Miniprotein binders against q56419. Designs and how they scored, part 121

Target 1, 326 residues: q56419
Amino acid sequence: MEGRTLEEVQEEVFKRHGVLVPKKELEDLAKALEEAGLLLTEKVEARLKEEEEKLKRERPMRLAGLSYPEGEREARAFLEAFRASYPGEGEEARVLLMPHLEPSRVPEVYGAALAALEKTPPPERIYLVGVAHRPLKEKAAALPVPFQTPFGPALPDLPALQALDALLPFELFNTPLAFREEHSLELPLFFLKGRFPEARVLPLLVARRSPELGEALKVVLRDFPGLLVLAVDLSHVGPRFGDTPLTRTLAEEARRRDLGFLERLAEGEPEAALAFLGANPTRIDGVEVVASLLPLLRERKGKVLAHRLDLEAPTLSAVGAGTLVL
Below, E stands for the ipSAE of ESMFold2; O stands for the ipSAE of OpenDDE; V2 stands for 0.75 times the mean of E and O plus 0.25 times the DockQ between their complexes.

## First folded at step 9 (miniprotein)

Design mm19
Fold by ESMFold2-Fast, scan of step 9:
Structure mm19 (fold): chain B 326 residues (1-326), chain A 84 residues (1-84)
Amino acid sequence: as target 1 above (326 residues)
Amino acid sequence: GSEDLEEELEQAIEEAEELAEQVEEHEEAGRVDEAIEAYQKLAIELYDISRLAERLGDEELLRRAYEEAKKAARRIEELLEKTK
């Protein structure tokens, strides 16, 4: 136990209660607390190992009934309502950037993504790249199991995942527990599976910049062509994210930073997009994803279909979301 | 036909062997940057061998090519850490 010595504890008890607690009794208490901590740790480790074993077979839905409907019929109606929230037509996507923010907060942004998918020929596979919200043992990870959805399981593309793993300096199938609760994959996958029910998926998480992932993906995509999806949110501003309370000026600056970032990506200039953020500091959770995928984004022009800064008035905070087609 | 794929595989294996020799030469000479470049080319060649092996139904060669490609990738990371 760091912080106080047994002698200091005894002295404090004596001063307040006029009794000297025997050193042996305090030592026995400290030992009992340490032993209880070890027992709790063993119990937690056993539960985590059980959950990890389950993840070797499938990844169950965690947000069904909360962020989207559990039943297939209700889920399809929900999907159509989101498409209807966007009045425009989409563009064919070879690369799609879409959010992973709670869909009900930015329905028109998800609607724009759906519009793009309507114009896109069904791919054999989807490279779904999200952001790790839990620590990974390596810079990136994948989970090669079926992901459950209301539209049926999204099946992994095992040959493509194995090919990708072969080109990486680390085990790609690390940290299965990081996928147990990961909305940056689950929420976009709901929309992608609803639109492309037969496409296989490569569910990928990026925790830190991995240029080797981008280089490996460029090689794999040559032999296993598919749709690349970057599931990233944009600016995170306000006290909920460790910043000052949101003002009209700060909100406008966040919108400007989001759009400046997306527009540079749409010009096929991902290095310029990253440099723009470096000069105009903001907390975009997609920075590490974009930095990892540079070889796949260079010289690929496209269009920003939608952008919104979702305001959370109770916390004076906001999160940006956008849809970009390349 | 299969004979064309077999010819292409033979050429890819020969290229991989030449790259492996270049890697060994650069490493023995202490030329780290050149060794990294040769390993990068070797990893891609091994990957291409894996694709040809799969098209030919050679599961053992596919497995071996994958294992060797990953070894090359890991060695590249080790060498890059030394140069930082």
Scores: ipSAE 0.551, ipTM 0.862, lowest interface PAE 2.3, mean pLDDT 89

Design mm2
Amino acid sequence: GSEDLEEELEQAIEEAEELAEQVEEHEEAGRVDEAEEAYQKLAIELYDISRLAERLGDEELFRRAYEEAKKAARRIRELLEKTK
ESMFold2 (binder alone), alone request of step 9: mean pLDDT 80; pTM 0.759

Design mm20
Fold by ESMFold2-Fast, scan of step 9:
Structure mm20 (fold): chain B 326 residues (1-326), chain A 84 residues (1-84)
Amino acid sequence: as target 1 above (326 residues)
Amino acid sequence: GSEDLEEELEQAIEEAEELAEQVEEHEEAGRVDEAIEAYQKLAIELYDISRLAERLGDEELARRAYEEAKKAARRIEELLEKTK
C-alpha cells in the first residue's frame, strides 16, 4: 500500500507542478518528516513568547542591510534610484496597488509607485494591506505598534485601528508573531515612509477572504480618510510556487492574466477582475486581498503604470509585479 | 479567448518539435548532460501542450502529450542512473 501511495504522490506532483520526484526521494522525505516529529521544546516556546512580548512595543526592521540600506542617507539615495528607474510621470492615487517582492528584481515597478506617490497629496494615514505569509488566528490581523524604518518609525494610527477593531466580528490584534517577519508590509512601508514621513499607518494582513474587513474599512475611511495601499504580487508560476515549470507560453499567459486583472481593476470592476482570473488559472497572491476589499475598489477608475514578470531561471519560476493607481 | 489559446498551442508544438530534435542530436552524440537538459525542457513543453489541449477540449491530444511528457521524464531518470 505505501508504495502505491507514494507513486500516486509522485504522479500528482508531476501533473500539478511539472516536477519529477524520484520515488526513493519521496520515500526518504516521508520518513524524515515522520521521524522528525517537531515538538516545541521549552526553549522554543520561551523564545516565541519572548519575541511576542517584544512585538508589543515595536516591530523592528528585518530586511535592513539586505533588501534596502539601514542608514537614512543611503536609504534616501536608494529610494531616489528606484524613482529614476521609471521614465514616466505618476498619477495621483487614492488607492495604490504596488508589489512586495524583492525591490531589486522589479525596480521600474517600484519606481512607478514612487512616481504616483509624488503626485499624491500627503495623507494623514496609510491603510497598508499586505498578504499573510504565516497563519493567522483569524481571516485578517493588524499590529498596533511602531514599525521601524531607515526614515524613522512608522507610527500606528491607534484611533483608526481601534475603530476598525470595534466593527469587526473577530479580534483584529490576534496574531502578533505573524508580523515578526512579513515582507509584504516591510518592503512597501520602506517606500511609503520615505515619501510620506509624517503619515500614520494601519498595518493590515489578509490570510483569507474577509468581506467584513472591506465593509468595516469603508466605514472607517469615512471618519479617518487616508491612502489605501494594496501590497500584492501578481502571477506566481513555476515549481517554487507549486506550479508547472515555466515555459515561454506560460510566461506569456501569466503576463496576459496580470494585465487583464489590473485593467479590470482600473475600470472599477473588481468582481470582473476576479472572474477573469477564475477563467484563466494563474495564482495571484493578492486575490484574497482584492476579494476582501471589493467595497473600496468598485467604480474607482484608474491607470496601470507598470508591469513586469520577474523570471527566476534557476527554478523555472516567475512572479508578476505591477503598479496600479485608482 | 480560444483563438489566443490555439495560437499558444501552435507555438508550444513548434517548440516541442525543436526540442525533440535537440534531444535526438545530443543522444546520438553521447552528450548525456545536454540530452538531460533538453529532455527536461521537452517534458515541460509537452506538459504545457497537454494543459492547453485540455483547455481547448482536445482530450486526445492532451492525453498523448501527457504520456509523451511522462516518457521524457522516465528517460531523464534512465540517463541520470547512467551518469552515476
Scores: ipSAE 0.000, ipTM 0.148, lowest interface PAE 17.5, mean pLDDT 83

Design mm21
Fold by ESMFold2-Fast, scan of step 9:
Structure mm21 (fold): chain B 326 residues (1-326), chain A 84 residues (1-84)
Amino acid sequence: as target 1 above (326 residues)
Amino acid sequence: GSEDLEEELEQAIEEAEELAEQVEEHEEAGRVDEAIEAYQKLAIELYDISRLAERLGDEELFERAYEEAKKAARRIEELLEKTK
């Protein structure tokens, strides 16, 4: 009823059905609808508050039984199958770029990440930087609670998270609800926890460029050394992402864009990597993450271990995925 | 040991005080770029003071240094926006 008068509603009903509805009945209906709307809003607000309170204790698994097995033994076999899907050797990583899309779509790429983790000494902590798929109150956020996995809870590194918060111009522990359903953290974490069961985690989400995050992380990593993981997908092309249908030419352009981006990062030239993407950097999930973490990526050389452009034939769309060690 | 940490803390506090004076001087003179640089150094020094305070069990100093580091970070953001 907001935005319409009862007389306008009455006239429309009369015009359509040829019956004049008494104003009293329309008023009663409007009150009932308004009351129902208020009750629905109150129920939604109460539910969101309940969910936020639950997230103060732990972050439960959301994709167990869907993207990975719930049971520990089955999860272990699943993880080893991904490692086996990659025929190459890994490289030691101080910084690891890995995907966060559905693992079954790019098993070799996740296998390459596992190979790199195999060559990497177990870190005391992992800085896991994903992409916010829901709005954040600030440019970035973290959730300082245990994240459940089939291999046990990934415990937060509270001192390191607090140190990071101290150096940021905003409250780091904002927007807990954004973490309730966040695959850019949950899917990489499954693999990271499986390989490094003792490592603490800093679960971080980036929504917009935050150069201050990269500067703060550079300082925090000095006192709290650990593995930096950028959990990002590459090119997003096709109608599913609001773009033109995929053609062979567009697929080749996406592959060249992805590899050119990754190769420049591997040379320790993150500004050149961002520039290479040209006028449309938004087509790669990792752009805002890379732009935020420039101080941690400069002059750090490495290697691209794997790349795939995963095709969704029914939607004529594709998502790029890669594994890069620095 | 604790005596070494206490000496490091005293030195960090002296450095932070000097940086705070540099920040005031640069801001009063309208030297925005120099003020930003001094604030960046101050924020790191305040962060270091918080780490030393935690190791020494000084909860009150830890909280003050934490809050002052965050204030310095906010001020850097404000000054960077002014230079656009």
Scores: ipSAE 0.556, ipTM 0.861, lowest interface PAE 1.9, mean pLDDT 89

Design mm22
Fold by ESMFold2-Fast, scan of step 9:
Structure mm22 (fold): chain B 326 residues (1-326), chain A 84 residues (1-84)
Amino acid sequence: as target 1 above (326 residues)
Amino acid sequence: GSEDLEEELEQAIEEAEELAEQVEEHEEAGRVDEAIEAYQKLAIELYDISRLAERLGDEELFLRAYEEAKKAARRIEELLEKTK
């Protein structure tokens, strides 16, 4: 580093590798490197290369002991408690939309997803589509390795992933580091693996609209049938997300927007669902996922099983969560 | 049986060859929209050939068809960028 701020170094690493290194870690590393006479960027790049190499073998749990129990027995009891939080019956799902925010915040919503999975025949594979919370080199990505869970590893469906890659105009297995810490896959996967322990998984992240992904998936699902899961959160409102403080009126508007979006999806009209959000589609992180998967969502009727706004009183903010079966 | 798969593969190859000719004709004529449509069909046919080849244990054909499907997909993206 010569005349550059740590913020500039952090930004350069992020642009090159799609990983945001914490400023404190960079500060500690810079001090160690100054004492040793090494360049900060080279040390950070070496560390990222090590993490990337590890991800070629497996994706370890990151949220075990935090968002769900690490032990299998405790994890099973936890899952049963979530199912018990939803008093209703599920519906069979060919497509399942479920949240990826902290499960303890919206137990009834995850319970509704579990109820739907109870009514769904065990799939041979699950197409798990989450939202990239870190930049991807391409519009979408997958990581073709076992994902660890308290119920054992969720094994990748390598033939189906390879089939998908063949139909895409970009390398599907890009940006492995984006999967190192990705709750939009890890949290839904906990519930899916607990219910369908034998199912293989296609862990997919969407960063930007990829209509070609939806078109390719439609072809692949013909040869490799399975359950399609959209792991998306709904409205993000309040100061935590760059908005004004939450009021009762804004909360009611968010609920109506979430439900209007979900109900249009339930009618098999995903274009209408996207249009309903109007000029504010970025307030729902699932927009890019839905826009990518249009061919799989059209003309499929279903049902909204649950919806909640999780209110973060200290920040006067809220995140919407819902369960939809198609 | 394997005879059925071999017949299916033969038909898929014939269809892919026809689609490849349509692609060349449309591109040479500057018919971009028709070329995109032909490439979309070609990509799916090449994908189908890769699946059939894998089921028949033909690794060389599988890899070739896979690579050609991906090339077709990339070409579709290039053509779409030109039209918008």
Scores: ipSAE 0.552, ipTM 0.862, lowest interface PAE 2.1, mean pLDDT 89

Design mm23
Fold by ESMFold2-Fast, scan of step 9:
Structure mm23 (fold): chain B 326 residues (1-326), chain A 84 residues (1-84)
Amino acid sequence: as target 1 above (326 residues)
Amino acid sequence: GSEDLEEELEQAIEEAEELAEQVEEHEEAGRVDEAIEAYQKLAIELYDISRLAERLGDEELFRRAWEEAKKAARRIEELLEKTK
């Protein structure tokens, strides 16, 4: 619980397990743990501090052997299989929107992203912007260390990260522990490192709308040109996300919402894309990222290469995923 | 060319000086939101000055502008904290 509010704990449980725990139950649990003398023992504090210290040196793989192969040879074959799952050709990207959903669930969508990367000249650096699935101390954060992958470490672009930090009204390197288990960076990075092994990375997480991040990134990109990657999932529908069970009508509505959003981004109209979603932005996890990066998305035309609404049959729920090139 | 960069640098310095005055005026008047906006623009101008100076080989101006940009950014953080 260390330094977390009840609201942050509630969000963390929801993001990890798809369940919203009422605040009263969390309050009752915290009181019971406090009375038992178990709330934040010295051992727990020492462990968290140790893990934070390790993250000052490197970010290890967490999903190797689960979401992608640990060995380089097997990882390469896995990546090529995903490319083969997409029957189309890509287009060159200055900005790439791709998912961070479990790859095996939407192979054609990741294949479309790989196709776009094939048509894109190797960048010196990649601005990889994901979604925070754990609370951040600020609206956004970065971790300036090597990220391990089966293709070798993805090295941080320290000069570009420092330039970005200098322009922000908050400390950019504010929540290292949020990066310990973060699939919105790890899963896209696997594919990006496989295609651009020499590119350095700026691993960025957005928790809440940060227009100052977009303005700062626009400035930094002029001096440190690179590929901007938005690693975001689309619609979240069904009981797992607090909705009614998925029906054909609701699935079709989710697809139309996803495609309407992506097509407006492809027209260079990110404000129109956000307005199209209306008053329920929590249904698309990319909303906060897009809202933060408006200056980088305006007047940039592109193409939607793929879209899927992945069905989680046991929960009658679904998550949308897409690939957009700008 | 270098002449274009020198002209851009001179213009950026003038804009930064005007923004610094706006920041001071807004802070003295207690206009926190306007001060934050002015500081944000100032930080961006200071960063641009640092890059133009680096490209022109002016190491001292680069270092000074870079440090001032960081100070402006930290001040925005302080002001945002006070408005919570």
Scores: ipSAE 0.000, ipTM 0.136, lowest interface PAE 20.7, mean pLDDT 83

Design mm24
Fold by ESMFold2-Fast, scan of step 9:
Structure mm24 (fold): chain B 326 residues (1-326), chain A 84 residues (1-84)
Amino acid sequence: as target 1 above (326 residues)
Amino acid sequence: GSEDLEEELEQAIEEAEELAEQVEEHEEAGRVDEAIEAYQKLAIELYDISRLAERLGDEELFRRAFEEAKKAARRIEELLEKTK
């Protein structure tokens, strides 16, 4: 592999491990370890192994200073600003669907989620279910370590996680590296920890539909009651996601499919929500999570508080985001 | 300095937005060759945005722009295959 560019190594590592290693880190690794005679790719893989070991103790913030403020004072002001961006009142949530999209792009949607959390009594624990953006060894995974936030560490609910693991036909704690950079957990957790600082968390990722996860969670929730949070984005449309550039027709289809999906969930009809989408042509992230959690969503009526389709201007691509209380 | 890189990044984003509009216009009109050319320029611009973002320490924009550049490049390959 001699003579490869840093960009080629970066791309190879991303394809193999789902981890984007910044060029500066690759430059630093090449400079520090080049005389060792190892290829750059081998050095990066060794560093990922080290990162995996660190994740057995703690999950550090990755988006602090980027997506939210690093300091506690600034973080609290940030939360207040997001709540203020939503003019409505919330509703009490037994189940909350909220986005994991960059918050600054959809402030009113996160504001709606905060409004719902204000109406919700503090839970002892939060079941935070996100979407895996990196390969998992199994259909779902969890990481049983403290997750750092500007409001202090969100502590894992170890007894509830262990109870869940015992009921599943696969190892729950199967892919630590998938949690190294996972915004579908980190971004919602920032808001949840700010509102419920004493709640413990079950950080869960779904890669593929797992009905066994929903059945196990139904049992665990009986013994360990808590707030269920589905941290999912909605339609993904445009060239970034394999479509042609965003047209008015495609944008309207995405909005229609997002709202139709959410409205059927709000009627307590998750199977109808999935059937409405069919083949999921606008790539709603939530389908695998909803399909996994059917037993927890049936016959729970609620309300769609907010929805937005946000344009990613450089590519004429868009991502849907919504807040739903059940 | 950082302000020079920030100005360069802002200009690159404006250029990418204009190119994305051109891509949409050409695709909607069925002008495949013009769409491919606009996509090629867009992919290069998105790649440059990712490099500038990395130099500024904006890891989120870096990841997003880099992935978008790769998607644009794959779209070019798909369109070229169809026009063969």
Scores: ipSAE 0.000, ipTM 0.140, lowest interface PAE 19.0, mean pLDDT 84

Design mm25 (at its last look DockQ between E and O 0.01; V2 from the best seeds 0.00; counts 0 for: pae O 11.6 > 1.5, placed apart)
Fold by ESMFold2-Fast, scan of step 9:
Structure mm25 (fold): chain B 326 residues (1-326), chain A 84 residues (1-84)
Amino acid sequence: as target 1 above (326 residues)
Amino acid sequence: GSEDLEEELEQAIEEAEELAEQVEEHEEAGRVDEAIEAYQKLAIELYDISRLAERLGDEELFRRAYDEAKKAARRIEELLEKTK
């Protein structure tokens, strides 16, 4: 409608419908549409304010009944089924990299994460680092409220979150609305809470690389030891992600990049892992998280327990997922 | 006991004061990298003071040390941006 006049609109309606609409009616319609737009904006703003107020008290489940069962008993059976999908025993983790992709698409990868958690002593707290899928006011953010799960609320570690905030050049508790619908935290948290029901959580989102976050976390972990969890997906290839349709060659390239990235992390070489990806042509979303957490990943050797490139046939797209213990 | 924590706090405050002097000296001399290093140590020391204050129940000192640690962190970011 940019540059269109009422005369041009009137002419087009006549051409398509054979009716000449008086200018007054077009003006009234335009005014009504503008008024409706203003009302819609007001309603959206009121709803967002309501959601933000709710987030000051708790973070409700959003994916219950969709990605995992709402009831505790059904959720427990669901979690055990994922564990059973991985035939190995796992390995103890001080740092765990796990996916946040829809669990049903890569059950053996989540099963490997559960196997690692079984071998890991229950931590007092979990530093859960996910990827922001909505803009943040700062490079990173946290939400210091209970996160609801079918296994009960995952309680925030308020002293540790405050300690972290004190060491950061920005307000850590920014952008609460970014946490309203954030699967990179909710989906891993389901599995972590099911295995460590007593652990408190630091729910952290990274939007852009923040080396200061990694430096601050290194200090905070000294006083508040816990399990570090990087909840990241690997390659994103195909039309759903602005790419060409998935071919065997592109799938092989995605797998090569995923495994090369994970292998270098497993050798305690996170800078080499980032350098290996270069411009990140297959869109591994863990890059910004790894780049932020370098001080916590250097010199930590570990093992890749599982990797899958999951095909989404209807879109000819794929997403990589892996489990790495350090 | 609390007297041991008070002694640790006194030592931490002395260290923070010395680091603050080092920061000022490096900034005045235009030694940006050294100023950043001194600020990083100062931020950690202020953070440690806040932890000790919390354990001692000194809410006022906790809040002051917390605010000063955050100011040091912001100053580090500012200095890092100036070197780009």
Scores: ipSAE 0.692, ipTM 0.903, lowest interface PAE 1.4, mean pLDDT 90
Fold by ESMFold2, look of step 10:
Structure mm25 (fold): chain B 326 residues (1-326), chain A 84 residues (1-84)
Amino acid sequence: as target 1 above (326 residues)
Amino acid sequence: GSEDLEEELEQAIEEAEELAEQVEEHEEAGRVDEAIEAYQKLAIELYDISRLAERLGDEELFRRAYDEAKKAARRIEELLEKTK
């Protein structure tokens, strides 16, 4: 119906089917289609409002039975299998960088994170900073509700979240729907809650770099000490991400950029890490989180425990994942 | 004890008042970078006041200090936009 008259539609129907449909009947059909479209729009809007209200009370598991087991016993065994995929030893982390990529794709990278957590004293709370995959109303957001896991609910640290909100120039508790399907929080949280069942969580998302967030978090961490987790993936290369098919040269460049980025972070030089990436041609999605958290990363030295650039053979694309302790 | 909290609160309030004067002076003089730094210190003092007020059970002071900390944070962002 884009730009056509009913007479033009009538003529096309006659040419194709040998039937001349009266203009009145075409007008009735067009009206019925418009009314059906309005009903679908109203139904979608009502559903989204319902989901938003539910998210103000709790964030349910969305990936149980898909990315990890739903039952606690099976989930515990699953977590231990990931630890076994990394035979090395970890190091204590005050800051942990870990992926949010599908765990089965990079088992040793998640295993390295578990090894670091083994060396880390149980924190009172975890600052879990993921990457918003849906738009936020602001540069960053939090959702101050329990996040369900197979190990029980991960309870929010409400006093720390309130303190953080007080220091930000925008409402921190914005955009609940952005958390509905946000795997960058849910997947790391499975591992974190499994190892630290008593820790409260600050579930945070970054959409765009926010220097204000890093400055505010520096103050909040003073009064509410805890583990800072950057739940980010590294390079995204290949046709799924707007490139030509993945070549050996592109894969080598992606690995070089991933490792160079991580190594500079490990030297306590986050500005140098960002400068090394330049225009970020391999689309490391950790950049906006790192750029937000500069005050918390400067002069913190540590170690890269694991890295993989994981190939998606069907799409000729790849995603990088790493584990860094600071 | 509670008397230590009350003393700490009094000190934080005095420091916040001094910082508020510094912020006004820097903004009036067009010293944007100095204003930003003074606002950062002010926001921290206001946050400290809100925490102390909460521990002392002073709901009115808690809310007022909380709101003033957020206003300072908003002003910092506005001043940063001017230096772009």
Scores: ipSAE 0.187, ipTM 0.685, lowest interface PAE 5.8, mean pLDDT 89
Fold by OpenDDE base, look of step 10:
Structure mm25 (fold): chain B 326 residues (1-326), chain A 84 residues (1-84)
Amino acid sequence: as target 1 above (326 residues)
Amino acid sequence: GSEDLEEELEQAIEEAEELAEQVEEHEEAGRVDEAIEAYQKLAIELYDISRLAERLGDEELFRRAYDEAKKAARRIEELLEKTK
């Protein structure tokens, strides 16, 4: 609230929304937020600077003990349980699309990814392309450091990362702090490292569609072959994402968009998949990733192994997740 | 960078303030369905603030935002019971 009085905020709210918030509750909230915000600036800046310096050396686990077990033995049992949640068999993947949603929400979708990885020969390297849920300085970024996992560090493929950087019109090694908390890399990496402990990793984030990234990766993949992983979620619908509470109609539309997107990708028609979404009214998370990787997805036929639209009951919202092999 | 996270947190705080204001209007006006919707958005925003605070390592803000998100969620339950 820098520069506005509580009365001005109250008046603005009243004007915008017709609400007269009790001034005391606004005062208590504003004070809590101000005390929070003031505590934020000096301590957080110092901590963030320290975290940025740490990210020059390694990316620590952030979701260990929360989303997955920290201990290796428990982590292996976790992988086996997730694999068991998918009753089917996988197919060999050259490209794997998998979720980055909280694993407990869509266990069978991660199980399908594990099933695909069982049929996939161990790659020398994994190109792990996540979604940037934080702003990036450039359209895409990489973090060329070890990522910690319960299975040991996922080591970067520095030669392949350097080759990729050299083919991009922008600096690939930008915005290291965007990787600090990025679950779109951490969560899929748990499963990937657990299955392929010796694979090197190229941890990549996409904030905005970068056709340059797909063209560069196409060249790099020739000289540095590996598994391409798109760590993306699908539709985001309901109040959390600006919609009304989930209805049957909204859920049917989300499923239609998700499946229609995945099916067109499975047919080797990524441009048709993007065109099918149009303005992306159900907010499919992976659109910028797919739009960046078109040269790698074209003419590749595959199979949708799993899909789920998972309800978050407390918010009456839902997120789509899928597993696709190409 | 860190500045981006702080800016995102600042935006989320501003949005939560606006939503808290919307909640109170709808409650005062007896617009229960709209109040529920606004509380749902507020609970989400407060949760996002809590996650941002956790990421930034502000344990106090994390706890406060999380506790307020829980209050908003409880209020939604109470309002939903009144609509039955």
Scores: ipSAE 0.000, ipTM 0.251, lowest interface PAE 11.6, mean pLDDT 86
ESMFold2 (binder alone), look of step 10: mean pLDDT 85; pTM 0.816

